# VH-VL binders against Coiled-coil-helix-coiled-coil-helix domain-containing protein 7 (CHCHD7), part 24

Target 1, 85 residues: Coiled-coil-helix-coiled-coil-helix domain-containing protein 7 (CHCHD7), of Homo sapiens (Human) (q9buk0)
Amino acid sequence: MPSVTQRLRDPDINPCLSESDASTRCLDENNYDRERCSTYFLRYKNCRRFWNSIVMQRRKNGVKPFMPTAAERDEILRAVGNMPY
Short names: E, the ipSAE of ESMFold2; O, the ipSAE of OpenDDE; V2, 0.75 times the mean of E and O plus 0.25 times the DockQ between their complexes.

## First folded at step 19 (VH-VL; framework fv_diridavumab)

Design x6 (from x1 with heavy chain S30E; at its last look DockQ between E and O 0.89; V2 from the best seeds 0.00; counts 0 for: chain humanness VH .562 < .591, loop humanness VH .283 < .308)
Fold by ESMFold2, look of step 19:
Structure x6 (fold): chain C 85 residues (1-85), chain A 120 residues (1-120), chain B 111 residues (1-111)
Amino acid sequence: as target 1 above (85 residues)
Amino acid sequence: EVQLVESGAEVKKPGSSVKVSCKASGGTFESYAISWVRQAPGQGPEWMGMIIPIFGKAKYAQKFQGRVTITADDFAGTVYMELSSLRSEDTAMYYCARDDWSKFYYFDVWGKGTTVTVSS
Amino acid sequence: QSVLTQPPSVSAAPGQKVTISCSGSSSNIGSNYVNWYQQLPGTAPKLLIYDNNKRPSGIPDRFSGSKSGTSATLGITGLQTGDEANYYCGTWDRSLYAGVVFGGGTKLTVL
């Protein structure tokens, strides 16, 4: 099986990779002072919440794959207009 | 109710390494950081470091930098702590403890602990 | 020597009140939230107070916390024999080698 690091970087497992990277860069740059990174944490959490809701909707409607592909995610974001996270 | 379970007690020789696991009952560590905290007999707790499993990022206490490695397998719901170059003063109870990785540091759930004994 | 300083022991009779002090510095207590943990004999620590003065669900209101400057205080009123335990303060330290720091602990004896 792929390493733990490879799985964490897989966009099919984590649709919020850029938000995750922004959060971890903030932690590294601020010596793990979480208060300084709260805006990045919120964006990551909103990203996860949004895509989890899309997955639940697709699962309910029988649309596969339940996690949209990277291309489908780009199309969904364009269709909603303003960035949801 | 969430429960943290450490691997079983270990007896080790000086100069060796120990690797202890911590598994959460009923879930993954998506919302949590996991810290390792040790407590020598009759002493207060001592923070060794932590990992945020969803980010794969660890931070270590200065005292243990270079001797401790904390890793996670988020799919297995397991965090590991490895302490190398063991000395008799590393004899302690070792706990895993969790907090919300996005909030100020406080540990709301602790494992029951596991004993590591370092002796000749 | 712990980073946070607590008295090694305190004693009081059932029904009485005690306070347990925790002294630190500007890099820890002075700039971060303080937490308190209770450790009953033979058990793991348990969260008692978080974010200076908040109680987790199930912790009775006779336990209280406060913070002033670089010091924090745990208050326990209506002492019961079941309160006999070690009590630890803990917080984040923002110094160059940042991390979680604890006090050395206070043994509470209820006589």
Scores: ipSAE 0.700, ipTM 0.879, lowest interface PAE 0.9, mean pLDDT 90
Fold by OpenDDE, look of step 19:
Structure x6 (fold): chain C 85 residues (1-85), chain A 120 residues (1-120), chain B 111 residues (1-111)
Amino acid sequence: as target 1 above (85 residues)
Amino acid sequence: EVQLVESGAEVKKPGSSVKVSCKASGGTFESYAISWVRQAPGQGPEWMGMIIPIFGKAKYAQKFQGRVTITADDFAGTVYMELSSLRSEDTAMYYCARDDWSKFYYFDVWGKGTTVTVSS
Amino acid sequence: QSVLTQPPSVSAAPGQKVTISCSGSSSNIGSNYVNWYQQLPGTAPKLLIYDNNKRPSGIPDRFSGSKSGTSATLGITGLQTGDEANYYCGTWDRSLYAGVVFGGGTKLTVL
């Protein structure tokens, strides 16, 4: 029911908000020259891939919420040895 | 196979607005940007702008700045293009086209187009 | 009026080779990848070549692309009747008002 914009900006739903902001900032600063933002894009994609894998694992194990909360995400990242992307 | 399904033909009066939709079948817009490209009769394609739904970011061609609005509904998997203050020169086929937002700007999937006719 | 310049028309007989040029500037073709689109009569454009010389799946190798400086070229060998269409080059322009730009199009007639 929340708008797309609201969901995208919800830290409990979007674990890659920082990477998203970095990507969009790069686009703005480079007048949407995508090649200049490849590093940021990769980081965002890696972030999404990582947390999607976590969501899938939690779904298989019946752990809710399927997307970890911000606090849970911090714990997960600490357990795996900090940010993997 | 992903297809872009556009809304039906529109006939509008000068000064009015038109809103065309583009629905992605068989997927989401997570990996893609959607551009709107129009083509007047006998003319080449003209890029109007784009949106990257996952970032909530839209960019418009300077020619249409202030007159075009591109939005996305992720729940519906649909992107919209609204063009206001319509003129006869806006009569054209309006295409939505997909590209990978993380790559260079090439459109690998196109909608079939929506004809917009502006006449008194 | 188009940012990129193409010849308005080219023609050749079946089996022959044709080339379509696309001329731009340092802010577009000179700095970015060029793409080519084929548009058959009454249809939407179709991606033919991307990133200067890459072919999407399903595009035969008789279609080729190249880029040098501020110009790009589409090559079509073994011309077929079905190749009769309009062809457009496209790229990104990184000028002050950045955006996707297209050529004016080239009508290919198979004699």
Scores: ipSAE 0.819, ipTM 0.935, lowest interface PAE 0.6, mean pLDDT 94
ESMFold2 (binder alone), look of step 19: mean pLDDT 89; pTM 0.926

## First folded at step 20 (VH-VL; framework fv_diridavumab)

Design y1 (from v2 with heavy chain S31N; at its last fold request DockQ between E and O 0.92; V2 from the best seeds 0.84)
Fold by OpenDDE, fold request of step 23:
Structure y1 (fold): chain C 85 residues (1-85), chain A 120 residues (1-120), chain B 111 residues (1-111)
Amino acid sequence: as target 1 above (85 residues)
Amino acid sequence: EVQLVESGAEVKKPGSSVKVSCKASGGTFSNYAISWVRQAPGQGPEWMGMIIPIFGKAKYAQKFQGRVTITADDFAGTVYMELSSLRSEDTAMYYCARDDWSKWYYFDVWGKGTTVTVSS
Amino acid sequence: QSVLTQPPSVSAAPGQKVTISCSGSSSNIGNNYVNWYQQLPGTAPKLLIYDNNKRPSGIPDRFSGSKSGTSATLGITGLQTGDEANYYCGTWDRSLYAGVVFGGGTKLTVL
């Protein structure tokens, strides 16, 4: 029964932790000038989109856990050939 | 249509704290930031701070720094605002308002507001 | 007191046009998008204009926005009795202590 904060920081649950950290760091460094952080925001959104698609595929195929573990995500990314976001 | 549902009216003594909640009727705040904006009787809106629940990142207005705390349960689609060391001047309508955290700061959805009255 | 300056009140007859000004500085209006909010009596603010001149869905084209330099303007044509409300400009301020700032509000009375 982890807290929301704990879930957000759990690398097994949040596949986009790195992109999230990059986005928040950008906000801090630019005093919340969102325009200057658009590239980081896009990367985060693309990350979420990608892994959501994987989750949906796994759900359809009955593969658990629906969200791949950190180790499984590494394998998936290697299979794709490059990071898609 | 998404609505922001806020908690009920509060009556507080000076020096106490109040915690107001804001819940999205349609799910989570994954794509949005939530700001708290208060409005004293006969006055204009005053921005207190914001949180991006998906990042767990909060920012506060300088005026309220150290006295306000904004937290979120994104999975429950709920954001909280706690204001401490209440004084009579804190009597106001407190709104939560939504904006897309990847866009500029315009609030497209507002809660109906929570009345907070501070009196002896 | 408010970071952004608005006239306290404006008035006009039904069918007429009114404009509401919003003045700021380079750190806010000068370098950011301006938004406008309508607040009917006893209700929460409602987004009227965003990004200087864009209308959200459901907002009629009688409402328009513009920005020049450090000033923004809300225009309302074909004034209706239902337009009687308080109007607030708002934007992001890129000062040292960055945050959302609002105007003091303009009360629009339909004569």
Scores: ipSAE 0.860, ipTM 0.946, lowest interface PAE 0.5, mean pLDDT 94
Fold by ESMFold2, fold request of step 23:
Structure y1 (fold): chain C 85 residues (1-85), chain A 120 residues (1-120), chain B 111 residues (1-111)
Amino acid sequence: as target 1 above (85 residues)
Amino acid sequence: EVQLVESGAEVKKPGSSVKVSCKASGGTFSNYAISWVRQAPGQGPEWMGMIIPIFGKAKYAQKFQGRVTITADDFAGTVYMELSSLRSEDTAMYYCARDDWSKWYYFDVWGKGTTVTVSS
Amino acid sequence: QSVLTQPPSVSAAPGQKVTISCSGSSSNIGNNYVNWYQQLPGTAPKLLIYDNNKRPSGIPDRFSGSKSGTSATLGITGLQTGDEANYYCGTWDRSLYAGVVFGGGTKLTVL
């Protein structure tokens, strides 16, 4: 089984990789002052909320994989039109 | 109600390492950072560092930098702390404690603690 | 060597009021939220007050917190024998490497 680090960095498993990287860079650059990073945290949380809702829909419908792959997510975002997070 | 449970007590010799685990009831740490805080007999708590498991991101207190490693397996709902080059002054109760990784630093849940004793 | 300074002990009779002080600096208490933890004998610490003066659910309003300048105060009214514990202040320190710092603790004796 892939390591925890490999799974966290896998774009087919982690749909919010860019948002998590932005959040951790903000923490590093601001000496872990979380208040200075609240906008980045919100974007990450909105990203997770959006894709979790898609996972719930796919689980309900029996569509696998439940987390869409990076390619599938690209098409879902194009269909939405506006960036949802 | 959320509970944190550390692994069992350890007796170690000077110069060795110890690895302590922390598990959460109810699954994963998705909303939380997990800190390790130790408390020597008769003394106040001492923060050692933390990890944000969903980011795989750890930060260490300056005093412990280079001796402590904090890791997480968020899929197993477990966080680990390893302290190397043990000395007698590392004898303490070790706690894991959680906070919301996106909010101000306060620990709303603490584990019951586990004793690490360093003796010859 | 605690970064935050607390009196080592305080005593008061049941039903009385007590305050526990916590002194720090501008890099910690002065510019950051202060939290308080209660540690009953033989147990782990428990969050008592967060963000200077807020109580978590289940903490009675006879526990209160305040902050002025680089000092914080925990107030406890209507003291009960079950309040005998160690009390710790904690906060973020921004000075160098940044991290969580605690007081050395105050032992409250009721009697």
Scores: ipSAE 0.764, ipTM 0.903, lowest interface PAE 0.8, mean pLDDT 90
ESMFold2, look of step 20: ipSAE 0.742; ipTM 0.899
ESMFold2 (binder alone), look of step 20: mean pLDDT 89; pTM 0.923
OpenDDE, look of step 20: ipSAE 0.843; ipTM 0.940
ESMFold2, look of step 22: ipSAE 0.722; ipTM 0.893
ESMFold2 (binder alone), look of step 22: mean pLDDT 89; pTM 0.923
OpenDDE, look of step 22: ipSAE 0.845; ipTM 0.940
ESMFold2, fold request of step 23: ipSAE 0.755, 0.731; ipTM 0.902, 0.900
ESMFold2 (binder alone), fold request of step 23: mean pLDDT 88, 88, 88; pTM 0.920, 0.922, 0.923
OpenDDE, fold request of step 23: ipSAE 0.858, 0.858; ipTM 0.945, 0.945

Design y2 (from v2 with heavy chain S30N; at its last look DockQ between E and O 0.81; V2 from the best seeds 0.79)
Fold by OpenDDE, look of step 20:
Structure y2 (fold): chain C 85 residues (1-85), chain A 120 residues (1-120), chain B 111 residues (1-111)
Amino acid sequence: as target 1 above (85 residues)
Amino acid sequence: EVQLVESGAEVKKPGSSVKVSCKASGGTFNSYAISWVRQAPGQGPEWMGMIIPIFGKAKYAQKFQGRVTITADDFAGTVYMELSSLRSEDTAMYYCARDDWSKWYYFDVWGKGTTVTVSS
Amino acid sequence: QSVLTQPPSVSAAPGQKVTISCSGSSSNIGNNYVNWYQQLPGTAPKLLIYDNNKRPSGIPDRFSGSKSGTSATLGITGLQTGDEANYYCGTWDRSLYAGVVFGGGTKLTVL
């Protein structure tokens, strides 16, 4: 079984790894002053919301894997006009 | 209703380590940070540290740095707190508490606490 | 010992009003939101007030919070016997060693 860390760092499982890293970096740089990191948090949440919606669509359509691979995500983002969050 | 279910009471010798668990019942930790707060008999709460499971990021109070480790298991929906080099002064009730990691630091849900007794 | 200072005890008769003060510094109360917790005997703390003056669902409007400068105040009107408990203020401290800090607690006795 993969560890929590491994799962969080797996780009095929976590579509918001960059946003997560950015949020974490912000917390570190600002000594966990959350107020200063609100923009990054919002981007992460929007990222999760977006890809969750994609997963739900794929589930309805029987498309696997339900979470698009990193390569597929790039294609999806290009199709929608780049990063929506 | 989400509840935080903590592991059972612990009795430990000085110099040993204790690991307490906090499991989310009726929900997940995806939208929350989990803090550990202890309370010695007759005293007020003392913040030990926290973890944001979705980021895998933990922060510790300066007093406990190097002696406390907070980890999370997403599959189990469980957060752990391990305290090493135990001493009698570590005798306390240990609570896990959640807060919204994207908001200010207020704890809206608390576990019932885990009693840790350190004695020779 | 505690970063935030509270009176050790307050008391009043049922139906009366009490206030509990919480004093800090610019690094904590002065620049952050204050929260209040109620701890009934033998129970875990319970969130009573958050973000200075907001009440979680289920908390009656008899409980109020305010903040001014580096101090915060918890107000309890229409005091009831069931309000007998320890009350703690808490907030985030933005000092070098940032973290959550609590007051020493105030024991409220209903006479």
Scores: ipSAE 0.832, ipTM 0.936, lowest interface PAE 0.6, mean pLDDT 94
Fold by ESMFold2, look of step 20:
Structure y2 (fold): chain C 85 residues (1-85), chain A 120 residues (1-120), chain B 111 residues (1-111)
Amino acid sequence: as target 1 above (85 residues)
Amino acid sequence: EVQLVESGAEVKKPGSSVKVSCKASGGTFNSYAISWVRQAPGQGPEWMGMIIPIFGKAKYAQKFQGRVTITADDFAGTVYMELSSLRSEDTAMYYCARDDWSKWYYFDVWGKGTTVTVSS
Amino acid sequence: QSVLTQPPSVSAAPGQKVTISCSGSSSNIGNNYVNWYQQLPGTAPKLLIYDNNKRPSGIPDRFSGSKSGTSATLGITGLQTGDEANYYCGTWDRSLYAGVVFGGGTKLTVL
C-alpha cells in the first residue's frame, strides 16, 4: 500500500534508508542473486542492530522520540567518531 | 513455533480477481521473504512471485507478470496476493511459503494452502 | 512441462533404497543450490533437503542429497511406508526472468 511505502521511505522513521536502497539496487542489478549482495545485506543488518540498540537505550532513559530523528542521528554518529555500520 | 495461515477457500467466476492473505501466527516477517506457490490438481508446484516486506520489494514469475500483485501490510503482519483475469486453469491450491530474504532460496515453512476454484 | 525433469514414479520394498533424479540446466541446477520437498498425501510440501545436501532438524540421516553438473539426486535408504509421498526438487533459475523453478514431482510407492 502507498502508506506502507511512504513509511519505508521516510528518513525520519527509517534510519537505514541508504542501506536498504543499496540492498534493493544490488538485487535489481544482479537478477536477485542474493549471494552477490551479501555485503550490502550485512551493512543493512548492522545498521538496524545499531539503531535498535540506541532506541532501547533511549526507552530505558525516557528520551523521546525513541527513534532519533535524522538530525539527531547525525549528531549521534558524529559523537561515535567511526561509522558503526 | 511458526505457522503461516492463508485466508479461506474461494470460488470465483472467470474474468474476476482473487485476493489471498498470509499471516505468521508466532512472529513478524522481518527476516523473511514470502513467496506464493500454486499447485494445480495432479501437477507440481509453480512459483508465482515473492515479496521482501522490510524493503517493500516484490518480484514476479514471468508467467504471472501483469496478472499478479503481491503486497505487505506491516501493521497487520500480513502479505497479500491478488491474481486477476481468472480462468479455469487458475484452479489450484495456493500456498504462501517463507525463506530467509538474505540467503539462498529454500522454503522452510509453508502454509496449509487455500483452494481457489474458477468455474463458470 | 516442468523446467526441472524428474521421473514420474519410483518404487521399492520396505527397508530398501531408492534414488530420485532431478535434471536441469546451467542456469538453474548447474549454478544454484538444489532443495528437495516431501509432500505427503493431502498435506503441504515440507522441506526435506536444502543447499544440495543439508538436512533441517528432524529429518533423519537416511535422507540424503547430492548434485553433479546439472543434475541432483535425492537418496532414501531404509524405506518405510510413511515415506510414500510426492517428492519435488526446486532451485533458483538465473535466466533473464529469474525465479524459483520446480520439478514436476516423483511419486514414491513402498510395496
Scores: ipSAE 0.731, ipTM 0.893, lowest interface PAE 0.9, mean pLDDT 90
ESMFold2 (binder alone), look of step 20: mean pLDDT 88; pTM 0.921

Design y3 (from v2 with heavy chain K103E; at its last fold request DockQ between E and O 0.91; V2 from the best seeds 0.83)
Fold by OpenDDE, fold request of step 23:
Structure y3 (fold): chain C 85 residues (1-85), chain A 120 residues (1-120), chain B 111 residues (1-111)
Amino acid sequence: as target 1 above (85 residues)
Amino acid sequence: EVQLVESGAEVKKPGSSVKVSCKASGGTFSSYAISWVRQAPGQGPEWMGMIIPIFGKAKYAQKFQGRVTITADDFAGTVYMELSSLRSEDTAMYYCARDDWSEWYYFDVWGKGTTVTVSS
Amino acid sequence: QSVLTQPPSVSAAPGQKVTISCSGSSSNIGNNYVNWYQQLPGTAPKLLIYDNNKRPSGIPDRFSGSKSGTSATLGITGLQTGDEANYYCGTWDRSLYAGVVFGGGTKLTVL
């Protein structure tokens, strides 16, 4: 029902919207010189890796939704003391 | 082994539009960008543009700006290329090609191509 | 017409070595990695060399790449009949309207 773009920007589906936006902004500002955006790319990848690990743990434990909601993610991040990426 | 599966051959009239699809056998493009590269008969490849599906971000070659639209359904693992205002010179094999969006621009996986013929 | 310039054709006998040149400018080859693609008749291009001189898995060491200044070179040793194909160089162009650019292609004929 929602458009592809809307789904990608759904915080309950994509926990790394900020990192995604930062990466795309970097690409635009640097005329798609990817080398200049490596730091942003790494942050995005780390974000995805972190939340994917959480998803996998939740799957093993049968906890749904597998991807934590935005509210749950805030709690998880608070529990770890800061963003790990 | 990941494959890019493209839609079937198209025959179009001048002025019409064509939309070609490219589906990843792996199901997603989370780590990759998809470029569209066409090749007219007897010519070399020509880059048309790309999309990073996970970002929903597309970039087009200047030559095709305003006439090409590249979209992605990352959840379906499919990328689309729509070319409008078709001309006879748009007759070509249209390839989708994959590259790691965090690496430099080399295409390690190619589709088999979609033949688009534009003729009156 | 192509942003990158390649010789239209090269030829050699089996077992010999051939080189294919690719000439560009500072905005493309000079400041970015060059890739090479092999295209057998009736098939899609295949990545042969990436990042100037790296070989993907499955590509034999008979194929090599190098870059110097604004030019790149593909080397093929121990030429085989199966190497007869078109070869294209490609890279990113950092010009105002940035994008991927390709050479016009080189037809390799095995005599």
Scores: ipSAE 0.848, ipTM 0.943, lowest interface PAE 0.6, mean pLDDT 94
Fold by ESMFold2, look of step 20:
Structure y3 (fold): chain C 85 residues (1-85), chain A 120 residues (1-120), chain B 111 residues (1-111)
Amino acid sequence: as target 1 above (85 residues)
Amino acid sequence: EVQLVESGAEVKKPGSSVKVSCKASGGTFSSYAISWVRQAPGQGPEWMGMIIPIFGKAKYAQKFQGRVTITADDFAGTVYMELSSLRSEDTAMYYCARDDWSEWYYFDVWGKGTTVTVSS
Amino acid sequence: QSVLTQPPSVSAAPGQKVTISCSGSSSNIGNNYVNWYQQLPGTAPKLLIYDNNKRPSGIPDRFSGSKSGTSATLGITGLQTGDEANYYCGTWDRSLYAGVVFGGGTKLTVL
């Protein structure tokens, strides 16, 4: 079984890696002052909300894999037009 | 109602290590940071550190830096605290406690606690 | 000793009011929200007040909190024997070794 660290860094499990990295960098740079990082946190939360909704629709429609692959995620984001998070 | 459950009480010898787990009933930690807080007999609480399981990111209190390791398996909904080089002054009740990882630091849910006793 | 300073004990009769102080510094109470926890004998702490003066659901309004400068105060009115407990303030400390800090606790006796 892959380590917890390997799974946390797997973009097909965590499609919001860039947003989580930005959030943790903000925490490190600001000595864990969460208030200074609220815009990064919101961006991460919006990213998770967006992909969770896509996963739920794919589950409903029987589309596998439920979490889109990297290529599929790129296509979905292009089709949306504006960045949803 | 969310409950946090720590692993069972432990009796350890000086110089050894202890690893305590914390699991949330009926859920994962996706919205939460998990802190470890200990309380020696007759004393106030002492924050040891925290982890944000979805990020795998831990922060430690200065006093415990180098002796404590906090890890999470967010996929199993479990957080661990390991304290090394145990001394008699580490005898305490150990709690896990949660807060919203994106909000001001306050602990809305505490575990029942588990005793770690260090004696020779 | 604890980073935040509380009186070791307070007492009052049933039905009366008591206040419990918590003193800190600009790196903690002065620039961060203060929380209060109740610990009944043999139990885990329970959140009583958060963000200086807010009550979580289920905490009656006879419990109140306030903050001024680098000090915070917990107020309890209509004292009941069931209020006998230890009370702890807690907050974030923004100093170089940032983290959560607590008071040493105040034992409330209702006599």
Scores: ipSAE 0.770, ipTM 0.910, lowest interface PAE 0.8, mean pLDDT 91
ESMFold2 (binder alone), look of step 20: mean pLDDT 88; pTM 0.924
OpenDDE, look of step 20: ipSAE 0.842; ipTM 0.939
ESMFold2, look of step 21: ipSAE 0.734; ipTM 0.899
ESMFold2 (binder alone), look of step 21: mean pLDDT 89; pTM 0.923
OpenDDE, look of step 21: ipSAE 0.842; ipTM 0.939
ESMFold2, fold request of step 23: ipSAE 0.714, 0.747, 0.729; ipTM 0.892, 0.901, 0.898
ESMFold2 (binder alone), fold request of step 23: mean pLDDT 88, 88, 88; pTM 0.922, 0.921, 0.921
OpenDDE, fold request of step 23: ipSAE 0.846, 0.845; ipTM 0.942, 0.942

